# Designs tried in a protein design chat: VHH binders against Flagellar brake protein YcgR (ycgR). Part 57

Target 1, 263 residues: Flagellar brake protein YcgR (ycgR), of Thauera aminoaromatica (c4kar8)
Amino acid sequence: MAELSTPSPASPAPLDGGRGDELEKFTLRGARQILQLLQDLITHRGLITAHTGGGHSFMTAVLKVDEERGRVVLDPSPDPQANRRALAAPRLTCVTQLDGIRIQFPLVGLGEGQDKGRPALFAPLPAEMLRLQRREFYRLQVPLAHELSCLLKAEDLARKPVEVSARVIDIGAGGVAVVVPTGAAEFVIGGTLPACRLALPDGEPIELDLEVRNLNRQTQRNGTEQLRVGLRFAALPRAADTRIQRYIFKTERALNAKARGGL
Short names: E, the ipSAE of ESMFold2; O, the ipSAE of OpenDDE; V2, 0.75 times the mean of E and O plus 0.25 times the DockQ between their complexes.

## First folded at step 1 (VHH)

Design zb16 (framework vhh_7zox_3; at its last look DockQ between E and O 0.14; V2 from the best seeds 0.00; counts 0 for: pae E 13.5 > 2, placed apart)
Fold by ESMFold2, look of step 3:
Structure zb16 (fold): chain B 263 residues (1-263), chain A 122 residues (1-122)
Amino acid sequence: as target 1 above (263 residues)
Amino acid sequence: DVQLVESGGGLVQPGGSLRLSCVASGFTFSDYWMGWVRQAPGKGLEWVSDIYSGGETGYADSVKGRFAISRDNAKNTLYLQMNRLKPEDTAVYYCAKGTEYYFSGSPTMDVAGQGTQVTVSS
């Protein structure tokens, strides 16, 4: 399929369930905490992406929390097919953001009905809600002067191994985005690039495995084409994570100091 | 559940030194920013200094060059060495735990202890 020239803003995707052990410290299980967070979503009119499985989702919102009956009331989709998928799904994974904090919660036992004469969706209150701080999803735009690079262990169009030195344009706790010249290598969404090397300004390059998450063609002002490759860190060692977080922190402080302090 | 216990304050002459300590419990100390905030009589809270687990530090302009923050992750203890103290340093000093990452340079810090009084006067 043809790529769009101006992609729509991406809907939040649910976090991988296989990260459950790592996410436990961000999981709310107290009834009072859950009710308060749901009420905050109502108060702030938080739009929620509800994932029904099979790559399908729809936009919704929490209309109310019925504490007496122990259930949450959701806005139905204007698309009847989305509502049918939601009602048939064994689990609805709700994802949203509140004041820069990512919020995710499952709903099980979704049913339809009416709330004060208006169509609505109903589910029992979730037993848990995930609340992730910004550091877990934030991406730093890398200053050009830093010349951050990542050596990719990829394949060319003939499926032969090639090494591509790619400029890193953004970096976060979970991955990087890089740019490469069009045709430097073939990338497959979902593919794994083992033993790549990320060069931070301080210290030796970090060896890490990367997974291709997205691809975008871009045309530069001078007419040259390049490929933006979104890469997720796989199996990131603690030492590597610490170095990446330290780089992000130091760079943010430096950029903020220039913008505010004039040094 | 978070416990922060400050100590080391006292009365000191201008130009003197004090070392503050903060013993932490109820969380994984080495995973968090730690810092010091102070409250002078009749004033609001003022950020003084912070330190990340990786050793990166920050200081308010009013204390830079005079105060040194450090941490001992094995002992769950945060320190503030205060040198060349001035009467304007008089305050209750609170140990603070970071609640978010410093991506914007505008950190949020939680105060949980009773603080330790520092009084600088002749």
Scores: ipSAE 0.000, ipTM 0.160, lowest interface PAE 13.5, mean pLDDT 79
Fold by ESMFold2-Fast, scan of step 1:
Structure zb16 (fold): chain B 263 residues (1-263), chain A 122 residues (1-122)
Amino acid sequence: as target 1 above (263 residues)
Amino acid sequence: DVQLVESGGGLVQPGGSLRLSCVASGFTFSDYWMGWVRQAPGKGLEWVSDIYSGGETGYADSVKGRFAISRDNAKNTLYLQMNRLKPEDTAVYYCAKGTEYYFSGSPTMDVAGQGTQVTVSS
C-alpha cells in the first residue's frame, strides 16, 4: 500500500497506519482520471497548498494541463525564495479540496519556465492522486507537552469495570489513538466504551462514547511495551466536534510556526 | 451552491487603510476556516491571512502587524482590515473557503471568490 505523502512539519498530518489498504480505494492511478481531476481543479479555480518540506509551503493553482507533454503548469509563488525552495525540493505535496472532498497528490521533477509570456512552474503529471471523502483518515500527532489524556471506561481481565487514564497520541475528526500499559484493560474490536472523558487543554473534559477500531502492541526504544488502541467517536455533539477540530487547527498552526522558528 | 462576494477594494495612498468584506452563502459559514489570498499583477497567488471558525488567526510575514482578519459568524461575513498600506500590497484580493478542520498548519482552500482590486499608489 502506497502512502501519498511523507510526513514533515509542513506536510499533512501522518495518515492512520491501519488505513493504508482503505486509502488505496480512494487513490486515482488512471491517466484519464488524473487528467479529469486536474481539469476540474482548473474549472473550479481550486487553490492548492504546495508543501516543500521543512515547514515551508506556498499557494498555487493549476494553470493548465499539457497532455501532449504529460505535464501540469502551475502558478509560481510571488515569493522568489518559496520558488527556489520548491525547485530544490525532491517532492512537493499538493493539498486542495473540491466540493468538500480532500485532494492530495505529489509532484516530482519541478522545473521553471514561461507559459504565455508569464513565469510558470512545470511538473510531470502525478502518477497518483488521493481523492478522500472521509476526513477521519487524517490524524494530528499530539505533542507530548500537551499531556492530552482520555479516561477510558473499560473492563479488566476479570471483566470488572476499570477506569484507565490513557495518553492520546493522535487525534482526528473521527477519533483518537491512545496508549495504555499492557494488561491495564481488555479491549475488543467493535466494543463500545461508554462515557469516556477526553481532556483537551482548553475547557472541561468532553464526555463521549468510543468504539474500539484497532489494537496494536508496540515497543518503545527503552523496551517498554504499550498497547495502542484506535478509537472512533461513536457520536459527537456539534459543540464537542468544533472543540476537537479547533484543537487540531491550533496545534498544527503552532507546530508549523515553531518549525519555522516562530512561537 | 457556495458563493463568496468580496467588496471594499479601491485606490488608496501609501500609509492609508482599507477594509475588505466577504459575504458567504451556500454553506455553514461558522464551521469553516476562512482566508484571504492575493495576486499582484503578473505574479502568483500569495496567502495573506486565515481565521479558524473559533477565531484563531494566522498572517503572512509580509502583512503581520499591519493587517487584521476577523469574522462575524452571525452575518456570514469575513473581514480584512488593512493598515499602513504599501505599494507592494497592490493586488486582487480573494476570499477563500477552507475546510472544517485542517492538518499540518497549512491553509487548504477549494473556493476563491470573484476578487476585489486594491491599488496602493500616490
Scores: ipSAE 0.287, ipTM 0.664, lowest interface PAE 4.2, mean pLDDT 80
Fold by OpenDDE, look of step 3:
Structure zb16 (fold): chain B 263 residues (1-263), chain A 122 residues (1-122)
Amino acid sequence: as target 1 above (263 residues)
Amino acid sequence: DVQLVESGGGLVQPGGSLRLSCVASGFTFSDYWMGWVRQAPGKGLEWVSDIYSGGETGYADSVKGRFAISRDNAKNTLYLQMNRLKPEDTAVYYCAKGTEYYFSGSPTMDVAGQGTQVTVSS
């Protein structure tokens, strides 16, 4: 009788280190800053999801910062198995938020012991802590099957108005990244594309203004060049924001369910 | 400042019921998932339940079929109906603010309240 380990609720996935350069500006490495942020987590009773790897996580909190010993004290899991996994893991990835800001930090060298006569987990202070404002930085990779598109109202090289249907490859609360054929339109960083239309699966397209934030040329495996355009929502109605957020949430849940072996 | 104030805890007999409430302030309540966590004496924090902005709910296996989470966005209030209480449910229950719609995986929690004591004893 295979004990169906009830899939622990999908812990927020650590931000993939592949965006390393972009995340560096949000990474705290100063000892004082790290200590202050940990103390803030204690003060606010911040609940932390600790990822042990292999899709396993447990809920914890920072109980104490021991500056003299250079260690952090964590609340152990009520599940002994989770604690064993944590202790066996080469790295613990802690994820939390404070004041609407996502905080992520690694802990290495986890040990168990007693704090004031109570079981506790101990780790050296993190060498770095990532602090990200959520709305601006999170991007959902759009599944290809969703076929999200954005109708861009742009100009060609002759400054003639053109409409370009662009595939949306990622989406966040702050904007979208799209792919367009090379030469389809002329894009200028800082330029505004007015009255564009974002197509979501759940209804009519959303009309919005987009600001060009970045341009990247990409070569596909087949040798075809594409232009990746990063677009910021210049003005987003509240109703549109809600729809976008709902889509992101729903999609993330679906992806997580699939990853857990859900149908 | 984000504030969460729990109420409704108390002493009940096994098989009894309690309804917890949490009043939230200092943020747009409707934009965030909310949840309950608990800490039994001498044990770590345990996730109990959460409710998303869209009304979807999650429950720990230990409370499934017995507990019901709900929210009233107009009142900025989170509820936890606890039925068929067991001694094992004895804990401090905390209301917790979650995240907006972002990041795949388990919701992150921002702030917890001061908690309300639930004691289930014969």
Scores: ipSAE 0.035, ipTM 0.551, lowest interface PAE 3.1, mean pLDDT 84
OpenDDE, second read of step 2: ipSAE 0.006; ipTM 0.204
ESMFold2 (binder alone), look of step 3: mean pLDDT 81; pTM 0.818

Design zb17 (framework vhh_7zox_3)
Fold by ESMFold2-Fast, scan of step 1:
Parts: structure tokens; C-alpha cells; sequence
Structure zb17 (fold): chain B 263 residues (1-263), chain A 120 residues (1-120)
């Protein structure tokens, strides 16, 4: 039922159609590109979740691409009822990942038959495939209870060094957004803040360089002004990147588990 | 090549127990979240349980208190201990690897599945 961009740990949810304008630049429509991407899924043995509508889905894989007939051959479900639902569906939405890149595509006109004497599902090649390699626009809203902070090494209006403890309000694979009190420091878009310290649960603060990407003044409901600063990770050691991504996934999993009726 | 090989399914009476195993190869097992998902005949895919490399676990409400997930990183093996089984637990059970922790959390590889049937 989750048709928004929010993921599920058990099954990947289809991306929201309302994001069409954001996703157009990641949509492949060239026949050669589509063929190559499908072949990559075969080579890497990509597991596909096929959504048949009404909250139903099954696991499949691309077994081969028939270029001459313009078709894909899919592994049928071990559940005969899932296969019947798929054949009755007007459209399948297929979701998978390849080396951390999200791939999503529709299949229309599903048929049933045999491949090399074994049951198989057939569909015409998709007219489009989403290949989403960019993650900067997705942000996990940090729960207030986590009290995540980032110690910023910045300058005041007189260019004197200052340290500002900023509350992290959202975090993604590419950066964080923080809030600081008005006047605490001066920020310049494109400027680098070296040796800042991001405090995550489970271990020592992560030392990292941050690039200022955007600045937004916000008035709180109580009339207090805050500055929201968008910060990009300039470069991360693998260990730091792993810790940040595991925090994001762990928190997202807990939020999704709550939505499913608990952990 | 990434491989997940499951075992331990079978026929069991209500109230009985089964232990599922999944042997992983072709990747650094300790770097990934692992989980179990199931599909009952005529139904969609249902998340059962997951486990983080550091040992944190999650369970679906339907199995909490009855199932226990565990892993042995030295042996590249994932386990699901299923106790007090109910007819509603009848399903094909899949061992699955989560993608490296990314914002679009999803399973990127699964095993062939192992059938669990709970009947009198």
C-alpha cells in the first residue's frame, strides 16, 4: 500500500508517480540502454520484486532477453496463485537494485509458456526503465529523541574561528541539514567547513569536511528565528560512510516497523 | 557470484518447531543486513525478521516471541528458529540479503526458498 518513495525493509516499494519531474532525468528510454540494463540484471542475478497491484507482489528474476522477439523471460513464482495474479494484472511494477543503484520498470502484456521445457513468464521489453543512481534528494528526518548533533568549525562575522553545536534535522547519503541559532556563525554557499564532528550513536564522533550547499532562514511557531544549513559530505572514509548509512537504514527500519504495527 | 542456499523446511504439526539455515557465499556476509521473508499460497510477500551485522534484530508482530533470528558471521550462515508453529505460518521462506544500507532499503538477493507446512 505504500506507493510513496518511502522504502520497506521486507519488500521495495515503488517510487511515487508524483515525482515524475524529479525522476525523468534518471529514466532510460533507449532500446539499447534498456537491453544492456536487463542483461546486467541477468549477469548480476538481480532479485526482482514484481508488484501486481492490490498490495500483492512476488519474487522473480530475468532469465534471458530475447532481442529478436523484443521480449524478456521471467522466472515464475513457486506459488501458482501469485503467477495467476500476475497474468491477470494489467501491469507489473518491477523493482530491484544493482550495486546500490535502484532500478524500476513496468511490464505490460505478461504471458505464460515454457523456456527449455520449464514454465516461464514472458513480457515485451519495457518502454522505459528508471535507473536511480542519485540519492541526494532523499532525506531521513532525524527523530528528536536521537538528539543527533554536529559540531561545526566555522567563522563569525569578524572571521574569527567559532565552534557551533548544531542539531541535525535530516540526513542522507550525501549530507545533512542542521539548524543553528541566528548569528551563531557566518556561512557562505560553496564554503568548506573542515574537521567538523558528527555525533552518531555507537561510537566516537565522525570527523568530516562539510561543504555549505544552501541556507534557509526559518521562523519557528514561537517567533524565534533559526538558520537551516544544508551541508554536503565533501569526502568520507569507507568506515564513516558505512556508519552513516547504517544509522539511516536502522532508523528507517524502526520507523517502517512502527508503521507495520511494531517490532 | 552471490549465493544464498536455504535448508531446514518441512512438514510439522501445530505447536512444533523447525530451524531454517541459510549459507551465504560470494560477498562479505558481515557487511550486510540479512533477513527472512515468506509467501503463503495466494498471498503477497511478508517480512518475518531481520538482523543487523552487530546483532540487532527485528520481528513481525505475527511471529514475535515465537521465532528467533541469529547469524554466525564466521560461518556465513543465517538461522531462523521457529517455535510454537501455527497453520498460519505455512509458507515458502526466503533467506534474503538487504542492499548495503541505503535509503531505498530492499532485498537485492534471495535464496530459492524452503517450504514450511504446518498441519495436523
Amino acid sequence: as target 1 above (263 residues)
Amino acid sequence: DVQLVESGGGLVQPGGSLRLSCVASGFTFSDYWMGWVRQAPGKGLEWVSDIYSGGETGYADSVKGRFAISRDNAKNTLYLQMNRLKPEDTAVYYCARYSTPELFGSYDYAGQGTQVTVSS
Scores: ipSAE 0.000, ipTM 0.257, lowest interface PAE 11.8, mean pLDDT 79
Fold by OpenDDE, second read of step 2:
Structure zb17 (fold): chain B 263 residues (1-263), chain A 120 residues (1-120)
Amino acid sequence: as target 1 above (263 residues)
Amino acid sequence: DVQLVESGGGLVQPGGSLRLSCVASGFTFSDYWMGWVRQAPGKGLEWVSDIYSGGETGYADSVKGRFAISRDNAKNTLYLQMNRLKPEDTAVYYCARYSTPELFGSYDYAGQGTQVTVSS
């Protein structure tokens, strides 16, 4: 009786999502572009999650770009074990975000040393940096002073129509994220909220249909629960799109000017 | 253990709609990018859609404007709303988790899949 060895369920092969070609569009390989992006990370004090493999990571920052030596200087972890893992890793994968854009880059050849008498990690400049800048994915963080709101036409638990005034926390070409009080309405992911009203500072509210795309319950520091709702513009008139884009552009410009000390 | 369980597949007529769900467990769902891939009969695995941790979404050109991916992090659930279904959408649909950031663009786990059949 030959024991038919039940084939061990083959570990699902890593599914290469075939996105290699798509990622190339977002990959910076130019030396000048890489240097500029690293400098931007320094300027903005961008915190970087450095992944060492095996599910381990530590927080770091780019401290300096040494163009003469062709190296980047990183802040070491306060955890000596994390630094040891980093130094032993054949490759670090650094992940960060700048202006809502995800940035990812590899570092290889990590070493330790001192920069101006302080412990530091050193690596050759990355050969490439992935910058996931999709215009459609860009989300402007709405300044608190703008007080953008969206009147949501939703339903309660009893499926009774309710109107909820929600604060807009971010806005992009493709949608908005809003904050609503917990229990104000019931949202169904993939559901459409028809005839909502987005209030922009520049005129009358925009009537639009919104699709619920994401729900995230957050507990604030004060213990208050809030529901963050990610909403897609389901049907946006061209005129409304233009207004939204104009608002985003104007606001971004103002924020950048302020950041540069111009205001 | 990481688990992904798909549901919501079935038989629909052309032009019909389906909503797929994927319940995740065994990991911090909110920290991961998630996606849908499909395999049609006699074809390789095809990327359909994904959703990033920040809520950014991507779609294959073949499904763009017809499918909508979403997630409820509180429920550890991924969704795929499929509208205006076509016969060419017939496939087994898999929920997939993106691997660690070191392997961005690849999936490390997938569910058992759910069959979607579009036929008149």
Scores: ipSAE 0.010, ipTM 0.249, lowest interface PAE 9.9, mean pLDDT 84

Design zb2 (from zb1 with K97R G98S L99Y Y100E S101P E102L T103G P104T F105Y D106Q Y107L; framework vhh_7zox_3; at its last look DockQ between E and O 0.03; V2 from the best seeds 0.00; counts 0 for: pae O 4.0 > 2, placed apart)
Fold by ESMFold2-Fast, scan of step 1:
Structure zb2 (fold): chain B 263 residues (1-263), chain A 118 residues (1-118)
Amino acid sequence: as target 1 above (263 residues)
Amino acid sequence: DVQLVESGGGLVQPGGSLRLSCVASGFTFSDYWMGWVRQAPGKGLEWVSDIYSGGETGYADSVKGRFAISRDNAKNTLYLQMNRLKPEDTAVYYCARSYEPLGTYQLAGQGTQVTVSS
């Protein structure tokens, strides 16, 4: 009987095709840029998760880039079923990362053979590669149990100073999204909120200047409305940046661990 | 500069045990998923096990119940306790880190050879 698929580490899902227009500015199409990025994957030993469709994927790596033949040479899976699925697939979607840069590219026309006496997979060079800084798109959805809050220094309708404790619903390298009750304060896009205080679980609140970037009304399950406010970090000292990134990474890893453990 | 140094490999008989270690430097160890990836002679890369900084672990079905991964964040060290070794476990074992929690790994070590043979 055929060997059962060995579970990969939690496989990164490919980015949604509905983002195509937004992602165009992050897409490499220059032949020299593509060759250099593939060579960087070899040099820095970046492992690739190759998605073959139907929820299947396997771990691979670029063994070499053959510029003369216009192809990449990949390490085959030790699982024969994974290799059969890959060879049968019309397209592989390859996802990898180097130091927080997400790299994604298609491979079409996969074949098998030998490279220096070892089994190998071959594919034509991709015509495009997506290269994204994680910070540009990543937003951690804050677990409700963390009770993360930000004390906002804002103004009321009469332009009098008010303090509003807002629940943080998502957080990224560039900012936070918070929810406030309708009417708690007046927010204007482009306005600056000075000396706000972001409460993280481990330590003293972080004092931050925040810029209002967007405003969205949300309807709660009980039918009441709340205001979602997107806020950009206007100035972020290194120590604050380090604490925020540490919180994000620790929380993501804990959530991923829960998903593996049966959530 | 990032460095991972694997050790603890060697020759062992079927049914034996080995403990691998990986000493990390040049990055904040506790911020990374850490794992073991192996490559048998003439074969491709196989994920073996990983661990997040808080201690939750994952294992490949081929090693589940026989191998135990652990880490010491204070010593920047990753371990793999390998019990009831089989000839099929013969491989170069690489220490790997992942900045993303979704398991895309970057190798930075030279690997350590494990040979299970009589």
Scores: ipSAE 0.359, ipTM 0.729, lowest interface PAE 3.2, mean pLDDT 81
Fold by ESMFold2, look of step 3:
Structure zb2 (fold): chain B 263 residues (1-263), chain A 118 residues (1-118)
Amino acid sequence: as target 1 above (263 residues)
Amino acid sequence: DVQLVESGGGLVQPGGSLRLSCVASGFTFSDYWMGWVRQAPGKGLEWVSDIYSGGETGYADSVKGRFAISRDNAKNTLYLQMNRLKPEDTAVYYCARSYEPLGTYQLAGQGTQVTVSS
């Protein structure tokens, strides 16, 4: 039997909004804030990926908010199987975004019905909505072909200055992760590396201060060891932040476009 | 001031062809994935196709091989060539944009009606 329709192309997986203190500061629980954000989705006509569990999802939209009855009204899927999964699910996890602001919220108690003679899905208003900027969650895995590097101003075992050119393996608004050969320098969690230089493909390297946040030793198949160093940006100027965000945006779009296009 | 203005719809017999256009304004067109989303009478929304500024494309299985999406970044215009149309393609077709790669789409226009019947 052929599937009636397919879900939207791959969307970001839901974030665990109920786990860890980190996400609580981005969680809206006030009824007024929740109503306003749902209304913004309607006004700006943002589409939603509704996750039903088991790797299944469907595309929907908020059609309206019934404030008097405390309900949100959703567009049903044209795929009857998707609707059945949604109605059977203990919760839907709705994921969307408006111009770089990620929005995620649960719906429980989903039911079916009619809205002005058209099929619709209904649920009580969500008890919480997660709202956060892209910079709060996204880390780009840097393609090897870009050969992105960071010159680290570190110290050896004797606390003497050394310079280490490190390959950047991921990058986000708040920092980078790099790999260096074992023994190239000594790193201390919480330590600072002043005046490092991050080389992006566009323009001159960026001078910035880095703080060591984590260390992981890795052993390659040939027995060679390397060190993964997680580094936080300290005091990042706006111009540098802009260049980093532009690099991330452009690279992510190109990588995902290539994967979709069947090049 | 995001505006997406769809055009090119109409009545066509099964097996016929149409070419849809969408003129965009109020944003940097080349930064966005652009796509088509359709809604059949009384039905929910269905993703049809999308395209990035570099020319990479995606298609729903129901239209693959029959529809061709394209864009002209210099003219801020998105196109959908629809061939071998079926009655099941009858819908309002909306132009859509997405800020994130492989992300959620946003509508802005009133769409253009495509009706396939004989």
Scores: ipSAE 0.298, ipTM 0.739, lowest interface PAE 3.8, mean pLDDT 83
Fold by OpenDDE, look of step 3:
Structure zb2 (fold): chain B 263 residues (1-263), chain A 118 residues (1-118)
Amino acid sequence: as target 1 above (263 residues)
Amino acid sequence: DVQLVESGGGLVQPGGSLRLSCVASGFTFSDYWMGWVRQAPGKGLEWVSDIYSGGETGYADSVKGRFAISRDNAKNTLYLQMNRLKPEDTAVYYCARSYEPLGTYQLAGQGTQVTVSS
């Protein structure tokens, strides 16, 4: 009876940097965002595959973030050889998933030590973290000519209420992505923006609650920085859902017809 | 022009199986993440599965353990093996190219109808 060794779930391979420009929009570089994401990994006890190079990896977890010292504490491998490889590696590539979101980040300058009397690995905080959010719903890239907008009710740095008119760049049944000027408002991942207004080409704006799911800074070709905000519909009335779906399907059909040379 | 041609849909009983195929043309297939989305009657487009660079796969919770996505880059073909089909799997299934990593997909085909009915 050959024990069918259930293939060990293949440790997610690191994404190759070859898609550098495409991945930039999913790369977090803000210190606060990085700290929050690391804290989320701690809270959810996210298992991390740490790649040391040469096809070698080990399982770890973020145990602690030391903001004062600017370092992250990792769980060492039970395999001493894996730890030696990690310490000898010029770079660790850490890969994990949290709530269907792939997270990848580099660690450099790994060291070993003790945390509260237990063996631990230490590294400086990552300078960047890649966050690839899986979408539950298909999203249509909004044609520029449609000029969809969303009025966001947010807060500034002083927690003063502000309204920001944002351009909608993609839309789906589950949410929208918008672009706003940098500094227009403060957004927190997981935060709710209540009573926002989505403007569709047909009819009155739709009032809805939005949850911030993703934040990405984008530098335009002209050097201007913009913030891309991924938003989920937190509460969407059925009538609004129907309107959004109708818009998406109508637009997709039009785009496909154009692509086929029918127009 | 980007072309995606879906096939393999049909009528099947609950608990049955189908295998969908998608043939891609007009772009370098191997350079893109590919996926399946579906539209059930009266519902929006739902993400079903995708296959990342390096063969990494993802599945919606509704299809985990029942569906398997694969690709043949030499044939420019995407596959979806669907097992243990349920009435709620009834939908038009579309092959999709990633417009951006794991975020936005482009539909180019007509889709293939999958009907699960007793």
Scores: ipSAE 0.026, ipTM 0.420, lowest interface PAE 4.0, mean pLDDT 85
OpenDDE, second read of step 2: ipSAE 0.000; ipTM 0.226
ESMFold2 (binder alone), look of step 3: mean pLDDT 87; pTM 0.885

Design zb3 (framework vhh_7zox_3)
Fold by ESMFold2-Fast, scan of step 1:
Structure zb3 (fold): chain B 263 residues (1-263), chain A 119 residues (1-119)
Amino acid sequence: as target 1 above (263 residues)
Amino acid sequence: DVQLVESGGGLVQPGGSLRLSCVASGFTFSDYWMGWVRQAPGKGLEWVSDIYSGGETGYADSVKGRFAISRDNAKNTLYLQMNRLKPEDTAVYYCAKTFDYSGLPYDVAGQGTQVTVSS
């Protein structure tokens, strides 16, 4: 019974917490763009996970867009309690995807009725829709227990070649963030680090070229300075891309399962 | 146009077996992780299993050791072999496309396939 109050590990979580400003550039606000995207979801039979708050969600779909009345028509849940929660909620957060693009939008003012003799839920058209390639922007926080590292081929302060084993703190489809002691190597934004080696579990290290994208100095509680380096994958081979995505997928799922099992 | 067509559900007694199939079209099947998710009456969506194109698999703890996921990339078909079925396995089973991250929402075609485990 308690599991009914929590989302499934497979349920997509909304992308709202602390990232609103970063997501603005991916937000559609044009009425015609919104109508077209909703129509594309109908055409592609996109299933939507509607979050009603308090960890509750249900599956729905857009049945039609009523432009004359300025509303969307949604398929109700087969669970009457889910529909009651949805109608009582001040806001639904709807999450879906179209060809690998994450689509997220709010619905406010949900009502119920019938459409062509069948039960239906109604809501005003959303004022905004988020359109985001999750694989491009998603960053997995690497568990410390994985001890995931990248051997960087860089230059020291005297411009002599140096190899630095850096701890990987996050990883995505487009790159990694690593931590190195301040002064261990010289990094230049836009510079390329050739033939670096990314050590993933279960296999040989991946050889890849990395481009420096950002640098951030951090001071730990114990006073030790460290440098966080954001690195972009350059010309990543498909086999390497596949292994990285596999690691991300497996790790995210294991973390979701661990969170549900109770730590 | 992405289409996933599930089949193979039905009524079965506890301890019995069923094999679910899902025929996919409208996308490059071999580029995607494929999975099964289920929804029991009055409960939320539960991830059951998924499989990478290269054969790597994952299973929910509730089904581990009883269910086996497989795929045929040449036929664009996903399978779920369900053994030693329990009343708790009663649910609508949906075939789902997942891109690379298990947290992405699923695309599902049709209404799924009903599995009922009862005497």
Scores: ipSAE 0.006, ipTM 0.299, lowest interface PAE 9.4, mean pLDDT 78

